# Designs tried in a protein design chat: VH-VL binders against q9vpl3. Part 380

Target 1, 224 residues: q9vpl3
Amino acid sequence: RGKINIQRPKAPHYERARVVAVTQPKYPELPKAKSCFKTRAERTQQQQENPYNEIIAREVRNWLDHSRLVAFFHLSSITADDIFRVRVQLHKQNLHLKSYGSKIIEQAVKNTRYEAIVPLFHSNHCIVFSPDPEKTAALLRIVRRVPQMVLLGGIVEETMLSRNQLVAYAQMPGLHAVQAQLVQTLSQAPGHLIQQLQAHQNSFVQVLDVHAKNQMNEETPKST
Key: E = the ipSAE of ESMFold2; O = the ipSAE of OpenDDE; V2 = 0.75 times the mean of E and O plus 0.25 times the DockQ between their complexes.

## First folded at step 12 (VH-VL)

Design W42 (framework fv_imvotamab_arm2; at its last look DockQ between E and O 0.23; V2 from the best seeds 0.57)
Fold by OpenDDE, look of step 12:
Structure W42 (fold): chain C 224 residues (1-224), chain A 121 residues (1-121), chain B 112 residues (1-112)
Amino acid sequence: as target 1 above (224 residues)
Amino acid sequence: EVQLVQSGAEVKKPGESLKISCKGSGYTFTSYDIGWVRQMPGKGLEWMGIISPYDSETRYSPSFQGQVTISADKSITTAYLQWSSLKASDTAMYYCARDEGIWDSYYFDLWGQGTLVTVSS
Amino acid sequence: DIVMTQTPLSSPVTLGQPASISCRSSQSLLHTDGYTYLSWLQQRPGQPPRLLIYEISNRFSGVPDRFSGSGAGTDFTLKISRVEAEDVGVYYCMQATQFPLTFGGGTKVEIK
């Protein structure tokens, strides 16, 4: 049985070719769906009205509203495997890595306090969410080893921070530590304050005494 | 306050079993790894092993592999070091220490107060 | 296993003078990720160890600026610019580039 040449099938016998030609199902021309001729503008508008996008936009809003730490990153030539590795590291720290389309982000933050973040989303980006602002340092430690993730900025405690400000924030002692230090400083201050207050009073009394003495001396008639 | 608190000093005989504990507080326990370090009397520090409470991944020093068991209970934020059969040579101070558990970086930023284990006949 | 060798074993120092401790590893401590995982620890008498320096030269939070770390590859140095009374204790280098983690033998810093 001759090797069936799959690359160049021999033309069928004339009779077979006739039968095949006659028995070929005539498929009705699929109506050129008007949708195929939609302008880019029309397609974009329809995408904006996609119920799915609305659902995702609500999700994004929910994350933003419940996160005390939000960090924005640019992604540069990162593989899915690398992203997964980073995700695992972040998850261990209760940090949540998410990626959304720019249009979804725009929809999510429209007419909200977060509208200022829209210009950050012109390329491939990801967002890290956390309920704990104390994890900022951990986040930075994780991402410093990932050159493909470039920190653009973030939101901490409802305040928009630049990249440099986030770095500075991460280097600061925790709020509780700062508060504790403040309390300690304040607790030590009363002694010094009392001394300073007393010093001024004492000085004032001395000046008054000198003035009184001088007045008494002026009133003492020089007994000629 | 962020701290590691270890169980109290132990006096045991050879052949007895022992389990000492290290409780973390003031931080998210599962976000950090717990290492164990032995210090024999008048000697230096020896790394025994480390556990990730997050996934219970455990690594041992070859010198301590099979000699001790390291475990953790997330629910009570406690790590454990245990012996099935103590030897006199196990007499030492044992420290637990916290590692941030980020990538492959291992530096111990927080230490327990230590547990003195004395094994004598 | 990577062997960590510290010198000197003992370093008697006068108050206010500088101190220097050396740590040598049996192989390079440069990790494949580009970082060098060398740490310095301080153990004061009767106390647990305390982290001073991580990744060769980074001071841990709360560590005085008189402590500095330097080095590369296999040779590392801890320097104390001005020794204070509270600096008395044993200092250890630790490598974490490869398992198992290993410590140096320790250097005892004492006041003359």
Scores: ipSAE 0.697, ipTM 0.851, lowest interface PAE 0.9, mean pLDDT 89
Fold by ESMFold2, look of step 12:
Structure W42 (fold): chain C 224 residues (1-224), chain A 121 residues (1-121), chain B 112 residues (1-112)
Amino acid sequence: as target 1 above (224 residues)
Amino acid sequence: EVQLVQSGAEVKKPGESLKISCKGSGYTFTSYDIGWVRQMPGKGLEWMGIISPYDSETRYSPSFQGQVTISADKSITTAYLQWSSLKASDTAMYYCARDEGIWDSYYFDLWGQGTLVTVSS
Amino acid sequence: DIVMTQTPLSSPVTLGQPASISCRSSQSLLHTDGYTYLSWLQQRPGQPPRLLIYEISNRFSGVPDRFSGSGAGTDFTLKISRVEAEDVGVYYCMQATQFPLTFGGGTKVEIK
């Protein structure tokens, strides 16, 4: 597809999409009250934030409840055109790219076993949701050309997986029984994964980010 | 079950039109591109072109551009290969094959059973 | 267009013995992303092609480990460590690094 003239072969398609208004979930910018409007404006802003935050938090819970695959990425600086092209590649594979504020994620997962993921969202991030865990390999093929998206880990069939575990999962045979057996084996020790994330929240994010960065750089320079 | 099922064998005369089909089932049709491959009797494989049902974008091998039309109808999960005027040299086995086409990279993980097209007087 | 040249044209082998098939491209198949989009297909008599190996050396699901792929740049090899009766057929290499997609001419593997 366009390797004869590979110079961004889909540019006209993406360029036309840029001029079309795209309705995406956006957190509204809340008004910043002047010091003169202290009590009334502050009260209204707080009330507005809480109800809107809960609506978006329900959306996140709905994605988590209906997604058998969830992948977390650190997101470096990327152009709007490039992230749109990535979103199109992902969407073709029933993979849904989303980003939410850390407070929304915290509200969505509070009192759940996923509460330990909240520190991953204090920096630039994105999440990929899908009902299709068999699309993990496709996800990794898509992002390997997107160095701005650094895989941190994920959730498969309600089991939290590290980056390396998710990569190993993607490489398994296409037999559903084998993949289910591995996920079941990993889930028999959920305390180890949850404790690891909770005990080193900031450090764990830094270690995963550095590790993923080193993996990406190592793959890139060693090409033959 | 995940499969590509092609239309049956065809016996035609030169100058006739023909449209053969490739129906995908058991998977999300729009997540995969469909390629067409020709195999002349006793010969190797030739890539003819590919279509992405997701956005209807079609690409042809230079050797086949203008000689065939590749199309798809995603509402019935079917891809097509079509000639407006068959030649005797079009006698061959025609395969459809799918791949996700991620960043225009292909390895064709599933093949149809083939459609034998015979064009003779 | 990238020309793919396979050798040998025919490889008669004794059951249980190895077979080796070479594929050479007219240009490097290394993509700018650092990956090489070379695959191997098997076509048994009377059947459609079947994917064996992708990205030089990765076995597709359900492919026995007696099949292995290797190579880089312009030179690639498919090996069958111990040929079995079901391995009879024609083997093709294919490149997808750039359009148009192109195949090698095929190598017939048969039991002698």
Scores: ipSAE 0.670, ipTM 0.842, lowest interface PAE 0.9, mean pLDDT 80
ESMFold2 (binder alone), look of step 12: mean pLDDT 92; pTM 0.945

Design W43 (framework fv_imvotamab_arm2; at its last look DockQ between E and O 0.22; V2 from the best seeds 0.00; counts 0 for: placed apart)
Fold by ESMFold2, look of step 12:
Structure W43 (fold): chain C 224 residues (1-224), chain A 121 residues (1-121), chain B 112 residues (1-112)
Amino acid sequence: as target 1 above (224 residues)
Amino acid sequence: EVQLVQSGAEVKKPGESLKISCKGSGYTFTHYDIGWVRQMPGKGLEWMGIISPYSGETRYSPSFQGQVTISADKSITTAYLQWSSLKASDTAMYYCARDEGIWDSYYFDLWGQGTLVTVSS
Amino acid sequence: DIVMTQTPLSSPVTLGQPASISCRSSQSLLHTDGYTYLSWLQQRPGQPPRLLIYEISNRFSGVPDRFSGSGAGTDFTLKISRVEAEDVGVYYCMQATQFPLTFGGGTKVEIK
């Protein structure tokens, strides 16, 4: 009763050969020897990816160089419809929502003052760029309805700011913020300014170091 | 200077057309919606409608739908309020006001000086 | 339409004394996003309105500390802790939780 075996026509030899070739292991499987010299497949893949990654990294550098406001967010699960609505709200205010891989971010900020931001992009994330630092308040008002976007910190006028510093900046008018920064700079000793910048950088490094150690501890070692 | 500057006072007869303007300056015009508010002599404030110069979309209060036309020309950073046929009851002060319109919420943080429209038979 | 009712219609006050203005809405102004879009405007004689308070209690930039807002749901209050001569004018509440945007009828603050 149960089984009706209607035989399907066989595919042409060319299609059968193509299917077999597609199911075979790729080059990386074959050259799995660990040695002082990289395999040909590893070198080819590395070489093939560098030009593409460099083009995208140049795009990221261009955004960083032309954006007086950059904000970093952790991005949790969000529907395509919701993220589209957020993007429209942001774009109206000249705020540009982007996402890039950590390798591309690393290449984009290599040998720059922003190199410390790379570990922020090892988890699901998004970045908002804008030429208009006065739009920080609008950005925060947009994302407060978007719990899936959690502010991590940002860059304003080439200065790295923590989450709390960015929120405080957003509450200042543009002229007042410039005046306050000028007064603050004139009142500070050079050593105090250096200490504040180093403490800020160390805070980012500490957060990233804990994250990297947690990632290593979460993986089961393979004895490699 | 960030400001909204409205066109001057108008004296009109019933049945005439009129278009008054609200020019934004000192800020990026398309980042803000422009709303229009009527204040009849000795009365309170009434919201008439709003336009987003970014998208071109308009929304009208039901009381004013079909009574006026709200428009904007982003190339000259100007919003307009227009009547095709004025009535004596249109005599009022008209204000424009801006708001970022984030998630369709409005606070109107900047107001024009007002345009007095007088319609007398 | 959400109807906004203000009391009193007129509030004569002695300089340096507090004033309190009430605004009641016909429906809750709590938006589904968890925020309440209730604003207070001031219109001095012969001037356009200006924003004082947004989202119930947040003072707009440049508004003196003597102005404060409070309330929830359908009942809202604007307080002036020590009235000064420049505070003379008409005060309006406005809701933006729901289209159409609506204003209260106004409360005139004047010096006794």
Scores: ipSAE 0.645, ipTM 0.838, lowest interface PAE 1.1, mean pLDDT 80
Fold by OpenDDE, look of step 12:
Structure W43 (fold): chain C 224 residues (1-224), chain A 121 residues (1-121), chain B 112 residues (1-112)
Amino acid sequence: as target 1 above (224 residues)
Amino acid sequence: EVQLVQSGAEVKKPGESLKISCKGSGYTFTHYDIGWVRQMPGKGLEWMGIISPYSGETRYSPSFQGQVTISADKSITTAYLQWSSLKASDTAMYYCARDEGIWDSYYFDLWGQGTLVTVSS
Amino acid sequence: DIVMTQTPLSSPVTLGQPASISCRSSQSLLHTDGYTYLSWLQQRPGQPPRLLIYEISNRFSGVPDRFSGSGAGTDFTLKISRVEAEDVGVYYCMQATQFPLTFGGGTKVEIK
């Protein structure tokens, strides 16, 4: 049985060709759907009214509202496999990596406190969400090994932070540690405050004494 | 709060068995490895082994292979270090530590308070 | 096993002065993935160890900027720019490039 040439099939026998030609289903010409001739403007408008986009926008809003840590990244030539690897690492830290279209983000944050993030989404971007702001350090450690993920900024405890501020935040001791340190510092402060307050009073009294002495000396008539 | 809490100090005799515990809280226990470190009195740190609670996979230092058993119970987020027969030379402070689990690194970012084990006749 | 050697054993330092601790490995700590898994730990008296530095020079969260790590290959250094009273303790280097994980012998930092 000769090797079936799949690249150049031999023309069928004349009789077979006739049968095939007659049995070919006549598909009705699909009505040129008016939708195929929609202008870019019309298509864009229809996309804006897409119920799916509304659902996704609500999802984005939900993530933003329930996250105490949100980080924004630019993605530069990253493969799906690399993204998956990063996602796994982030997941181990209870960090959630999501990617949304710019239009969806705009819709999600319109007339909200998050509207300021819209300019960050002009290119390929991803967002990392976390309920725990203490995971900022872990996030930075993970993404440091991923040069394709460029940190743009983020939101921590409802505060918008720049890239540098996020880095600084990650290097700080936890809130409880800082509070403990503050309490310790405040507990030590009364002694120093009392000393400083007393020092100023003492200095003031000394100045007054000197002034009084000088006035007394001026009133002493030079007994000629 | 994220923490590792170890069991209390133990006083034992040579030949006795012992199992000490390290309980993780405030994080997903199965996502991080738990290492054990020995510190003899007045001496340095010695890595004993590590366990992945998720898989149960355990690795030992050659010096401790066959001398101790490291295990974990995921259901109660607890890792264990056990001896079948204690020696006087096992007298030491034992620490459990969490691997931060970032990529292939083994950095211990969280430590238990330590368990003092005293073995004396 | 990779042997980690720390020097000095003891480092008496005056408050406000710098301190330097050396750690040498018996073989290169450069991993095949391109990273060097050397870490520095601090153990204060009566406390468990604490991570200070990872991957030679990266400060862990909450670690003061007065701590810095440097080095490459087999030679590594921990520096404290200005020693404070809270810095008293024993410092350990650790390699995690190869199993088994191994620690240096420790360097005791004391105030003169």
Scores: ipSAE 0.448, ipTM 0.739, lowest interface PAE 1.1, mean pLDDT 88
ESMFold2 (binder alone), look of step 12: mean pLDDT 92; pTM 0.946

## First folded at step 13 (VH-VL)

Design B73 (framework fv_cemiplimab; at its last look DockQ between E and O 0.39; V2 from the best seeds 0.70)
Fold by ESMFold2, look of step 13:
Structure B73 (fold): chain C 224 residues (1-224), chain A 122 residues (1-122), chain B 107 residues (1-107)
Amino acid sequence: as target 1 above (224 residues)
Amino acid sequence: EVQLLESGGVLVQPGGSLRLSCAASGFTFNNYAMTWVRQAPGKGLEWVSTISWSGSNTYFADSVKGRFTISRDNSKNTLYLQMNSLKGEDTAVYYCARDRFDSDYGLYMDVWGQGTLVTVSS
Amino acid sequence: DIQMTQSPSSLSASVGDSITITCRASQSISNYLNWYQQKPGKAPNLLIYGASTLQSGVPSRFSGSGSGTDFTLTIRTLQPEDFATYYCQQGWEYPRTFGPGTVVDFR
């Protein structure tokens, strides 16, 4: 037992893969296409026998029914080890990292005020859900160390916020629905800001950040 | 201390109306969806209704659809169940419960009130 | 609608026994199965969620297992406070449904 065994040195990769699999949605795997060309019958059968789109859309609706905070990120290439570490850190703060296809998001938010978010899900992305908007500051603090996750914006207490509005919201001393609505109103951001940010995010987001901070700074009370 | 306290259960005649309240304390009420569950005397548990954290979405058992309404006042940390057109089969202890969701575990009710008895009889 | 069944409907056991209660869903619910305990005259308490995860404060003598349609609650080294009615409940879809309950009585 005191002897050193130099063979079989690492197990962390398997354990990380196991945890990553646990944090992924627990659904039956969808049928995989058997060839490059699908027949019309196979496409129709796959659609007819594939009820998982509604299962996943229902999951998104359940997240929305239970989450006061929803944050959207662009996701660049990231290793499985790195994303696993981020998920663990987020989970400790009651922040839940997920990813869903755009068609499923469209189905989940159809006939709701959130239909404007669907374009954000056409490219590589991730979403963070939390019941507690107080965790917005913790979320931004954790993600700052993860350059592969680029904040696009979010929803706080059913109010859509741009990247800069969400950052401003996290800096306010008391997080609540009135403050989120006030930040959005004072910034006077366009209702389609998320779509604009997807197309021209670097320059446009910086301009809105300056506008939002200026309005919040004018209203920040001073202790005297 | 996390607590839920139901009130408003009384004896009421068939066809009558009643509003139940559930007062929440010891936690941030606004962070949670809420659920009503009932239990007829000597019987099992029956889910009645669920409301999202904001109140924007509501769900009902078929046995109460069209007769019951669920609402919440997040400024008062209070959940409500408005019961109309009451029938004898609505006689039960009504519990409110704090609702949770995580895609790893599904929907579950982690905190329950002590219940309030509603009796529907002549 | 998903029907939930439980077996047995009742059982008698002594302090120190190991008991097993089963729950079956009429369709797959993944691991979205919860267990609640209810003592006479009292409100239910959550014991287990997600089929196998113990709620905080629940003793380790309780355990849950299963996925899909078949689920099991096990109580090892039964204690006097464990004599109660146990309900399973699916958290998969609306309408949310409970099993009929299993009464665990003192033998």
Scores: ipSAE 0.760, ipTM 0.911, lowest interface PAE 0.9, mean pLDDT 81
Fold by OpenDDE, look of step 13:
Structure B73 (fold): chain C 224 residues (1-224), chain A 122 residues (1-122), chain B 107 residues (1-107)
Amino acid sequence: as target 1 above (224 residues)
Amino acid sequence: EVQLLESGGVLVQPGGSLRLSCAASGFTFNNYAMTWVRQAPGKGLEWVSTISWSGSNTYFADSVKGRFTISRDNSKNTLYLQMNSLKGEDTAVYYCARDRFDSDYGLYMDVWGQGTLVTVSS
Amino acid sequence: DIQMTQSPSSLSASVGDSITITCRASQSISNYLNWYQQKPGKAPNLLIYGASTLQSGVPSRFSGSGSGTDFTLTIRTLQPEDFATYYCQQGWEYPRTFGPGTVVDFR
């Protein structure tokens, strides 16, 4: 009884092969769900017509109308739980973490001054909104503990800032603090100026006195 | 204390112009969008206009579009409503309000001024 | 534009009563509905925002409920200071629109 070569099974006899071929269940080709083969273009076009996108775009516009601080973050392999934790922490500081699709952002900022932000949304991203730009330092402090959130940049008072600029902004003293410092500096300036002016005057007077004394000494005839 | 104070409401003839002002105090004015709402005598409330915190975006009711302009001076903590081509129908108490937004709650007005009366009559 | 309606237009009640005011939107506005109270000769005050959230300083006898198109304001144990006109307002989109108001007066 010849060793059944499991690696090269002998082709069945022609008649058997025919029967096997005819009896093979013809599984109907699962209708290729037309939905799975929609070209990226077709998917994009259908998404553009989704009334839902307009609603969400409106939300984004509303955030922009009410936010002096907008920060953009890349999300790298962050879990839903981590996002939730961060959201709660941010919310305590009146910072609102949101995530929107790139198309929604594009629609929301189309024909606006913020159109330049669209390229930032090609990957997984989130946005933090705040009405208070003074919360920038708090935002950065919170996000530093979340390595999965990478700061890309932001908008502060309608000005686009790079990552480094936003960090620098957060380190600046508040406007009131700066104003106070300015006032202090200005209040000290007159005193210094007066001192300097007086110093020069005093020096001048001293020089004049010395000159006058020297002239008086020269005019005193040695009564020989 | 958070306060809004409207001013500028007077008697004006039809076709005339008027500028209303709203002075804000007790909060950071430039952190908020602002809104004008009016109320005709014995009638309900009607939204007039909203301006974003920066002034970059403005919204108007159809009834006032093209005739009214909303603006703000954040350095002076003041909101303005320029009203042109005034009609009898524009007679109302005009209120300024601080505007708020949250995705969980929508748009709402949490602080209101006492209003200023504008009367348009021949 | 979203049309807002209120019912009733007016109601008479006594101190201590519980009253309910209804507001309807012509389309779904999710929970983006606000309630304002206005006393005669005074500016409106925000009572409730987001359909059910009480504004700071508002008594707990005020409550709001609803979503979509139908909303309700309930005042439990009506107090003398609660006699006023109440307006609902949709916060969903521009133009912002108000209900016609409900007058609550003394019986």
Scores: ipSAE 0.855, ipTM 0.940, lowest interface PAE 0.6, mean pLDDT 88
ESMFold2 (binder alone), look of step 13: mean pLDDT 95; pTM 0.964

